Miniprotein binders against p81326. Designs and how they scored, part 26

Target 1, 226 residues: p81326
Amino acid sequence: MLHFGGFIMEINHISKILEKEREEYIRNKVEEYLKQGFSKDDAVNKANQSWRTYIGHRIQDVIYNLLKKFLKDSGLKVTTDKALNNRNLPEELDKVKRLIAINYGEYLFLPDADVIVYKVENNDIKIIAIISVKNSFRERRFETTYWKLKLKESPVTSHIKVFLATPDKDNEISYKCPNGKPKKMRIILEYELDGIYFLKEDFEETEKAKHFGKIVEDIIEISKKL

## First folded at step 3 (miniprotein)

Design F6a
Fold by ESMFold2-Fast, scan of step 3:
Structure F6a (fold): chain B 226 residues (1-226), chain A 95 residues (1-95)
Amino acid sequence: as target 1 above (226 residues)
Amino acid sequence: SEAWELYLKAEELAKKGDYEGAARLFEEAARKAEEEGDLELAALALLIAADSYIKAGNPEKARELAERALELARKLNSPFLEYLALELLEKIEKS
């Protein structure tokens, strides 16, 4: 646990940074829209819509940077699907792309791999895990499970762990129905995926549904078994 | 890469359920990868060919190709490819 105390402290620090960033972002966007001639109510609504788009990308960047920082001493590397979609790839990333990409006729697509953890050992590339980052589940509820099932079909990719990371602010997968049963979406995601990591405190923990603070420890343990 | 292009075409055949045809094309991709000096792709292609033969109902041919992939993995000193080959061989023995 001592080795992961620093990671938990960073998560708490980043949460405070994100809240301050939200306040500043909303203030600046409201001011911008008011200068464009929008009413105060319209400016606030537009600023909040802009924030929802911004925070999705921001949370992905935060998770990428945290994992990169805390996995490096364990010999693990981190990249993104955005990096792998560059036309001119370094040899190492080109190999990573080859090991996870799925063919659809004339098209080659990456799974829902917002963040990818891999290791390089004896010039080998071994993919450890992919992490799908979801800020909201209103659309594309089962996209991550689709990619898990596709990866599971091949001996080359079936070992890759597929994780979901989410703040779940709208309680879409942490909510329990009045009868005490988890929602259908939570049941399916937990069954099909290798883990769900919540960036929130208020949820029902299971063997596969954990606080985000556990992810570094889990990934390191998985990498030792491969 | 010509070998990589063959590999992708073989995946298309597998997707259509032509596992026998896919397996043969993956073997060709492996041969081409060896010619190109891409021994990692050659090993991967042999592993997928073996899996395709399992799905086609030919575990004997699958074992042969998985064993070749294991030999290539060991030549490459690749613990990752060795792991994949051993996992597939275990699957074949239990199937």
Scores: ipSAE 0.244, ipTM 0.688, lowest interface PAE 5.3, mean pLDDT 85
Fold by OpenDDE base, second read of step 4:
Structure F6a (fold): chain B 226 residues (1-226), chain A 95 residues (1-95)
Amino acid sequence: as target 1 above (226 residues)
Amino acid sequence: SEAWELYLKAEELAKKGDYEGAARLFEEAARKAEEEGDLELAALALLIAADSYIKAGNPEKARELAERALELARKLNSPFLEYLALELLEKIEKS
C-alpha cells in the first residue's frame, strides 16, 4: 500500500500552494513587460497569460515527477513531449516518438502528450498511456479529446490510454449535473477519454473520474494487459 | 463569466431553431470571451456562430467568423480548433 496519505494531501492543495506565488509573479512580469515597451494594460494582460502558462507547467512537472517516481519500481518509464522535441534523440525516445505519432497523410504529428508512460520489453517499446495535464479549462478544453480520437484511428496507437489530470480549480468538470444542469464538458471528456484524474477531493467520482491517487494503480494494471 | 452566459443563451436559441439569433449571441459571447482573455471560448463561439449562420442562410458571415476562429486557433496553437475551423471553411466553400 503506497502510503499515499501525505502525497494525497499535498496533491489536493497543489493549485492553492502555487497560487501563493501569483502576486509576486504578476508584479515581476508586469515590470518586465513595461520595460519591453508595452502599455500598462497590455503588460497586465500578458502577465496574467504568462502566469497561466507558468502554473500549468509547474503542475505538469509535479505530475511528471510523481509518476516517474511511483512507476519506477514497476519497471515503467516516463517521458514528456518536450523531451521528444529534439533532433538528436536517444534510440529509445526516438522509438517512443514514432509510436505516438499521428498520421496526417504526408505528415506525422505528435499529439499533445504532457506525460507519456511506456515500457521496454525485449528491446520493444509499448506505449501505455498519455496524460494531459490541465490546470484550468479556459484553453484547449477538448484538445485532449481530439488527440484521443486521432490516436484511436490507427491500429498502431489505438491501444494507448489517454488520461486527463486536473485540479479543476474553477469546478468546470468536477460535477456532471450541478443544480440539475448537465455540464457538457464533463460529460464529453468523461465519455471520450479513458479517465479523468482529479488533484482534489471535491468532485463527483465515477468509473472514469477518479482521484489522481488512483492513476498509478490504473496505469500498472493497463501495463500488465499489454 | 458573461461570455459563458451568453454562450448558453445562444445554445438555447439554437435549440429552438432560431439560428440567426443564436449566431448573433454566439458572436457576442466570442467578443466577451476575447475581452475576458478566454481565446479558446472565443474561437469556439465563433465556430458555432459560423455554423449557425450557415443554417440561417448567411454563408458570407459564416466564412468571416470561421476565418477569425482559424486565426485564434493558430494563436492558441490549437490543432483541434484549427482543424474545426478548416473543416467549417471547406463546408462553406462547398456550399
Scores: ipSAE 0.012, ipTM 0.205, lowest interface PAE 8.5, mean pLDDT 86

Design F6b
Fold by ESMFold2-Fast, scan of step 3:
Structure F6b (fold): chain B 226 residues (1-226), chain A 95 residues (1-95)
Amino acid sequence: as target 1 above (226 residues)
Amino acid sequence: SEAWELYLKAEELAKKGDYEGAARLFEEAARKAEEEGDLELAALALLIAAKSYIKAGNPEKARELAERALELARKLNSPFLEYLALELLEKIEKS
């Protein structure tokens, strides 16, 4: 009860807190670029481009920390692909890495999984879900879909849920065309993925496209059925 | 909200490069936010005050405020604010 209410309350602060952090970040980056000899207009433009990259990483870290906290009491664990790329892995994380790897003939590669949810029962590891975090769809818009389709090909990984989490501030996949239909990108992502979780209020909700506040409950329910 | 008004005034000082003046006003905004019961704004204002003190050349004051923000974040059960405070403390420690 309090668990889910607290999660939703925390999410409601993300845009306000991050926007205030943005103002300071932009100010500092403009100063740095001006010191490098860029014009004021170029410095502002570069600072805004830098912020878009920075905020992407910040949102990933926020989602990781929120999920880690709010899934803990359900016996679920959370890690990141950054953690799995360490050369010397603890045995538990080494097992997680092996269970999420995709086979390309004689080669084994990890999907681009920003956040990974798993459980440990009787020393056995079960991967529940991977969450891809996208701040923008200007580039690599179908990358998450590619990894979903690859994971479906293997009996080892076919059960793993693949979710997209995004603020979609530019309305790239939440925008509805004048004829009332979603854009092609939204249709493809929603069809192929197991869910899309929006960190925004203004979107057309469906059975697969939900407010981010529902992700904890959904993951817990999935873990009980696997 | 008086706390929010102070916060916005502090941002204007920071934009003008008065980081020490900005830090003091952000600190005052945090105090006022606590009085108003807005603990999320209080924690945020402490974090921004700490960052402003770093720019003003006062890392010891920055550490003090970041530690207070961490305590508030944990009291609020806010992993996001806790993350921000810990990240800032790590940067202070390494510098």
Scores: ipSAE 0.000, ipTM 0.183, lowest interface PAE 15.0, mean pLDDT 79

Design F6c
Fold by ESMFold2-Fast, scan of step 3:
Structure F6c (fold): chain B 226 residues (1-226), chain A 95 residues (1-95)
Amino acid sequence: as target 1 above (226 residues)
Amino acid sequence: SEAWELYLKARKLAKKGDYEGAARLFEEAARKAEEEGDLELAALALLIAADSYIKAGNPEKARELAERALELARKLNSPFLEYLALELLEKIEKS
């Protein structure tokens, strides 16, 4: 059963929790930096920088837990690249790692797959999608596209959907120029990736660029076509 | 497992561009995986071996291995492995 209404409700609830968490975090960090002798302006700037690092990890965890909860009834399972890097893996996760790892000569590396969706059917494992979570594009703009292109090199991994999930608070890829043309980064990311899911309301929706609330239904639909 | 070790050696050769050597090791990995009862690894190894033979310029051998992977996929009752094998066979036929 699809839990689309419940999914949207939990996204809204978590957004409110994160807003309160941000206010408390910023307040505490500003006080901390002021005690260290920083000016008010510097303390605020440092607190905001600290929050950006903190929220990145927090949003990844939130997305993982939401997808795990709402995909469960559709027979889909969710894991993380962090979980796959554990030394002692259950057989099922070892198989997931085996099906997603990329070979670089003497070395095997996992893609930077913050969240991984897979299906287990009759002891057979199908990797459905990888979701890269980014709260900012300041530094590694095309990292997700690199992993998509690497996965396309092998018949074992070429079917895996690669999605980007982002609030895009700085309008880096949701902005559209007055002449109607998207920014270069948006064009490249949308062309190379299988989808972009925005954690914001104000952007131009396309077939591949959608509100995050649609991700559960899209993943379920993809899994049924495999 | 021995099958997994052979699989990793084969992937190393493929990255060096030795696609024929890689394909032979993937075939050996598949055989060893079958002996170990890991039919899923056997099917995966056959699929990669077939892809390696395509890159080595041997589509006839690639077709043979892809068909063996399809047979294993059906024995495993694995729609996903069956899908991968059929996609590879279609790619071979079009080239």
Scores: ipSAE 0.000, ipTM 0.350, lowest interface PAE 13.3, mean pLDDT 81

Design F6d
Fold by ESMFold2-Fast, scan of step 3:
Structure F6d (fold): chain B 226 residues (1-226), chain A 95 residues (1-95)
Amino acid sequence: as target 1 above (226 residues)
Amino acid sequence: SEAYELYLKAEELAKKGDYEGAARLFEEAARKAEEEGDLELAALALLIAADSYIKAGNPEKARELAERALELARKLNSPFLEYLALELLEKIEKS
């Protein structure tokens, strides 16, 4: 229906906004570095490095806002690890934190759960999914897979879906080699995680690796089985 | 987890290109994870430390840590960790 069509339209609209935001950000940062005495080439390189850090947080916020908007009518709630790390937590968020946190004696540590989707039924909380947002990769980046391995070992948390969301602009995990084989990191991430959602158009979709536009429908289907 | 906090600090050093410093902290995280009884984190930290040592230009130290990670992966019956350890060892052998 139109609900999911609207989600795809919002993704396309936000993509255009992020492109213009990038142009303005780079322009401002280049000016800033030039004023500090850097050469034009150094200023451009530093501005691009600054953008890579900035866009990581920006994409996380975009995903949070999109999911919050499009899941609300399905009775699903969305929060972030930033919200869960606030000093004063409402009872509901405190329970969410405890249901995903790993206990190390006196301490509870959160997994790398940038965005968390849950539902509340009869004052009981059920975690549906956690989403790790990555703007870029190193080949040996296993933070998300570590937390998936920890979560699946517990009967309390084994039902929680762990997703990766990424624009993958450098084709680190979305590109297939000329022989048709995926890159090694893609094989590992797809094997261990419950799904990968790409914020890009140009890649080959699989059962577990999909366009980001499908995430809302997938989460709603999962929530109905819990 | 103190081990996981060290792991995250090592990740930040690696992001800044300090692979030698990152490798040392990942190795420390692995040691602390073993003390805490978190063998999955220990194996992961050893693998990331090994990769960081390769990038820092120390393949001999990388081999030592990757072999330790392989041993832990097999004890844990983790095909994922075993695959990663074997891939690193192959990469070191061909360098």
Scores: ipSAE 0.000, ipTM 0.155, lowest interface PAE 16.0, mean pLDDT 78

Design F6e
Fold by ESMFold2-Fast, scan of step 3:
Structure F6e (fold): chain B 226 residues (1-226), chain A 95 residues (1-95)
Amino acid sequence: as target 1 above (226 residues)
Amino acid sequence: SEAWELYYKAEELAKKGDYEGAARLFEEAARKAEEEGDLELAALALLIAADSYIKAGNPEKARELAERALELARKLNSPFLEYLALELLEKIEKS
């Protein structure tokens, strides 16, 4: 619809900005490493490694800002697990933290909730969704699934939707059966999670696996049921 | 908070499959939370106690606690806690 057209346009604009940002970042980092005495080949390799770390945080920041901007008019609020780990929490954020924290005996941990969407009604806080942002799946293959299963164990948290957002540049979960071979990670993630939102065009779309451009509409719809 | 300590002990019992023992400790956590003036925790503890009693095979006790949680939710003017209590009550009726 017209309202969500603006969101899709902004995603496309930011994608082009990130491509230009990559080129400048790599160029600057290569120059920096050359000045430190590294060979040209080593400087390029180190610059590419640095970019992989940088872009992971950059994508999280982009998603947070986009959701904050486009959910505001729907009465929905957005925060991050980083904000919730602050020692001096406002009362509202302290309540958000208590409503999503998971108990491990004497320890309390937040799920992998890079972005958290909630609403406030009469000083009540309802957690709508948590979004885990993954740039790659090399080591932490089922981390988001683990947190979904833990949240399902309590009536307090079982309603919370758990989403994965990813550019999946390595094509690790973009297709269920490429060349007839089942992708275990994609199949399990889609089965257990409430949704996968791709920051790319080439992927196998299903009821649960969608382009990131649909996330605002989906979150607003979910919030109406709570 | 003593109420939170009891709550965590109850969760450990639930993890071990002792749902009846867990439910009793969640009830005690709710009582302590009420004494401490933390009515939100009291309502949450009652809701989890009710869920634990459902798992223990005692829907009558679960209903009692969910109804008490609903009363607290309304006293707090908390639509969210009221929603959770009503969801549990509906689940109990369908069982």
Scores: ipSAE 0.005, ipTM 0.381, lowest interface PAE 11.3, mean pLDDT 84

Design F6f
Fold by ESMFold2-Fast, scan of step 3:
Structure F6f (fold): chain B 226 residues (1-226), chain A 95 residues (1-95)
Amino acid sequence: as target 1 above (226 residues)
Amino acid sequence: SEAWELYLKAEELAKKGDYEGAARLFEEAARKAEEEGDLELAAFALLIAADSYIKAGNPEKARELAERALELARKLNSPFLEYLALELLEKIEKS
């Protein structure tokens, strides 16, 4: 249950805001598509598809702002892959980018690092964790795991924790064996990643699969060991 | 990398339901990844190509690629990639 503590209270409050935001978004998008000449059924389907894209970015922003606010007093800094893709990058963020980039011969690519947590000690940067945010698990369901494999190969990046954060509203990975059959995606993601944090109340909790409310204390504990 | 660019283009085709086209581009991405020395991407792209060939109705090609991915996974000592390859092979067997 998300009822107590400043961080948990804020998550609960934002959850209610997002629910209302969804209703308003879909109503507006249906009206927009109807004006473009689409049928009512097509307009509803297109509005739902538009919402899936919108909420993905919206949840990323929510997680970024929550972590930035609640990690600040622990001396931890938070940035995003969007910030790292700016052309005029401050020295500190340029160093962060270099410490997480994967070398692909001709190119350097960032992993699926929607949110990045790091610390600065004695003018040195230490990356603590990257958080991949997924609202749905369609075609790119194992991409976060692939990036974890790449990061493990280098002494520079092998210490970086790779977390998945997800509302999982469609119950795609909330349970390991919902119908007596193993859910391949849940088992693989839990095995390979350092943690899965759910922005929902009902799921099969394990040592690695936790309520999102636990993420701040987990990151702080990890940072103390580095 | 060329391999990663081909992989992303293949994802776009799959989203449009063109599984035959997607499978061919994932296979090309795997080939380019091998040339670039990125064996993890090569193995992963082979697995995604195999899954796409299953959806396109070509299980024989899918089996060929999944077997190649299994060989690479074992050389890389990757339980994750090995597990995915074995699951795909079992799925093909039971089709």
Scores: ipSAE 0.000, ipTM 0.194, lowest interface PAE 13.9, mean pLDDT 80

Design F6g
Fold by ESMFold2-Fast, scan of step 3:
Structure F6g (fold): chain B 226 residues (1-226), chain A 95 residues (1-95)
Amino acid sequence: as target 1 above (226 residues)
Amino acid sequence: SEAWELYLKAEELAKKGDYEGAARLFEEAARKAEEEGDLELAAWALLIAADSYIKAGNPEKARELAERALELARKLNSPFLEYLALELLEKIEKS
């Protein structure tokens, strides 16, 4: 029986570190932009935009390392789309790449698979889930749903769970519009995807929209059914 | 979003095999998305419209729309959309 209290504890610890890191980053960037002659408001806005780019890469790396650590004892393996884009791939990763690639006639494209979870069993590879990591929805908001719909079209890929992981600090999909309805993007993402995992405390929670701390146990449960 | 509603209606036509009708609605969705300032949806709608025009037997129109999608992808600094537009253009040229 694997207990996930350690995972939740480590997520909480990292969240506190990232918040302190944000405060220091923003302070330093505001000073930098002020020295360049920007107004206080412009400096703050530019610093926040810079942070959103920085934290996006940082969160993806954190998620990869946490999933790799906490899924290892369950016999699950984790890789990234960056690893799969290497020209000289090990046989195992080459097989993973072929099992998630979408066919467009003459061309094969990787889906929006920042993190990929799979297992090796009896010399076969089973892809369990792909996780798209989004810091914000300023760009690429339709990317993950498009790939989910394409994956559903093939018997080879139709079983693969497609998850979104996001802090959504700009409240782009986690809160309702002024009229009290969920935002269209939230409705579409939740309907089409297999799950949304929020790296934040306050959001509209549902059966498919959960705290990130639940992702490890969900993935392990899915893997048992394959 | 009016653009998004047009996009969804176009998808229903494509599911029914009406690629000509779908392509026209995706193109209209892209135009409306640009008016609304939603350049990401505009680029997406242009890419899907181009693919629908290919299926409808109109590669000339498909090339035009894919080129516009490439321009928007570059303005958005979206390597993903840029890649899709370039691959679609290459597919059109090779056929």
Scores: ipSAE 0.000, ipTM 0.154, lowest interface PAE 14.7, mean pLDDT 79

Design F6h
Fold by ESMFold2-Fast, scan of step 3:
Structure F6h (fold): chain B 226 residues (1-226), chain A 95 residues (1-95)
Amino acid sequence: as target 1 above (226 residues)
Amino acid sequence: SEAWELYLKAEELAKKGDYEGAARLFEEAARKAEEEGDLELAALALLLAADSYIKAGNPEKARELAERALELARKLNSPFLEYLALELLEKIEKS
């Protein structure tokens, strides 16, 4: 049996680091905007908007590095859509790109695959999962669902699991029916996607909506069945 | 790659609902991929040709092409391509 205590401990440690990074980032940005002549309220609002953009990229990097580290011993490899967009790809990554890209006539696009988990055995490349990282749902709320539906259309890609990873700080999809009011976005995302992994403690847990600490275990189990 | 260009054109036809046309272009892509030595692409093209024939209402041709993809997958010693071919064959049987 594999022990995942180390993964959970690293998630908790990084979460605390990100909390402190946020505090310092906001303070510095507020000071910058105040020096530019913005009001206190405007400076705070602009600093918060800047943080939302910054943390999105930061969380993607964190998830990539954590998955790369903790899936390695299970024979799984991790890459990113950014890596696959390089002009000169190693043969292995070129094959990964072929197996995941979606055709739009003159254009070939990758799904919103911030993190891609795959397995190599001899000549085989098996795409296990795509993880879309979302810090906010104000824009592109169903982008991950769109890519899941596109991948389902082909026998070559229909097996690929599509996961959403999110801190969901604004509680946009944390609950299906808070106080009797259905949240269509949560309901649709959970229904269409293969899983939602929350980087937070407070959310409505289901078979498909779990703590991010479960993702390594789930991916390893999926890979054994493919 | 000429095979890859044909493969992409076949996908475009499938998107437009021309499943018969898509299937024939995927078959051509598979043949061209074999000529180019890209046997992995050949197997993928055969699988998509089979899927397109299912959607076009021709399960007999679909089965033939999926079986050819399975043979090619085994020749390549590719458990993943073998898995894809077997999944598709099972769907044909189930339907």
Scores: ipSAE 0.090, ipTM 0.607, lowest interface PAE 7.1, mean pLDDT 86

Design F6i
Fold by ESMFold2-Fast, scan of step 3:
Structure F6i (fold): chain B 226 residues (1-226), chain A 95 residues (1-95)
Amino acid sequence: as target 1 above (226 residues)
Amino acid sequence: SEAWELYLKAEELAKKGDYEGAARLFEEAARKAEEEGDLELAALALLYAADSYIKAGNPEKARELAERALELARKLNSPFLEYLALELLEKIEKS
């Protein structure tokens, strides 16, 4: 993995810690299921299923905290869709929510925006990017593209960059066929989204599919144009 | 390094469910890591010692070590280690 100072070093630490957490989590869950009377094979399968749910929330929190830490000196702010779903919002976050929401007639819904990056200039809020965090593509594989296409329909939201961040541990979208062609899912995601950031080393970079270490620089450059 | 060897032995004890023994070895690994100047390993070992003490039923000792890990993480300017220490401290306070 490339070493460009603080951010890249922290991503390296995260990768090592998450793999260590996985080993401990699986060991503990296997023991727990064995004590409940499950066979070793069933215990292992259940432990892996439990880990997939756990890691989804874990990696989202880690990404939020990293972006918050490394974007603050650039005047950029970071929030989450969970924060925006509180009933009593501070004025600033209420404005963020309104600038991201998608219109369905009489109803407004937030996109699947796990992490939201915005800036405040002269009391005006500019949404820079939303980041969807996916640890697997077994379900809802095109949900992020749906939200991107909906955001493009409005002049209020059409400038917002939609990024996908994923470890892609199962090689669901980083895999290339023997002939060098990506799978249909990868082709569609890369085409429709503004970028895919992989939290893994083993893949071939393109102009839009990059190592996660590049996300901070990319967001800062985008913010300068708004 | 001696610190690294102690760290690996502590992991083996944790794997066997000996959280009390693991906690003590992780704590020793942290001390040795500090002596060797490997402050990142020291912070990591303190965090795993704290987690092992929680599992062994000693949250008071866990809090002490997690606070030391937080101080070291801040000294290292490691946002990730700082985040881990703060999460662990919050978990201890709510338990």
Scores: ipSAE 0.000, ipTM 0.166, lowest interface PAE 15.3, mean pLDDT 79

Design F6j
Fold by ESMFold2-Fast, scan of step 3:
Structure F6j (fold): chain B 226 residues (1-226), chain A 95 residues (1-95)
Amino acid sequence: as target 1 above (226 residues)
Amino acid sequence: SEAWELYLKAEELAKKGDYEGAARLFEEAARKAEEEGDLELAALALLIAADSYIKAGNPEKARELAERALELARKLNSPWLEYLALELLEKIEKS
């Protein structure tokens, strides 16, 4: 019951930790680039670019750990596409991989499933949702949509919810019609995906576009309606 | 696994729009999976074969395979596979 409030408190606490981590990361990287002979302005710009790459991986890890912690008591399990690409998979994860992998002739690929939520009941594996984590939309902007459409092709996978989680710091998809001009990316992603969860406060909220603090509650409700 | 290889070949045919051919290979994959003792793969293959027969315009064959998938799901004590089979049977009945 109160774990939804606890989840929001953890998000706020982690946001403060990430701000402190950003300050220390930028400071250290600026010093490194200055030692390499870059100008002050170039060093700052390069440090900011380095941070954008770093935070992408960091956010994926944070989301994985938060969901694992807050879904555990609801009987839900969490894994990652990285875990599924390991050699010598446990039987349970091998079954998860089989239920989500897509065939391209000689090749099997996992969808853009940075985080995978599944349920085990009576040795039954049920995939509930996959979450694609995007720090930016510079490239691969519709990759998540592509995987959603592929999963819809099979009765085995068509029930799987496909979510996007993003801080969207560059305001690429935060609003559907900023300054009266339609944003194709936001409109298409919201239309095709099952939800967009923002790791920020300033965005246009809709039935499918919500603050990340809602994701645990939504996943638990979806799992009950199976 | 021979069953898994047949399953992958069937998926390739379905992507090319050959739903009848895909369904037949999924049926063969299911039979081979049963021989290999992989009843979960057998049930999955039967469900996809049934869906492929719906797309091919053969709901009678689809019903037969979905009912067989339901039998395997119950044998496995798999409420999830049972749900998928029942959902597909409902879809066939209302088509």
Scores: ipSAE 0.039, ipTM 0.564, lowest interface PAE 7.8, mean pLDDT 85

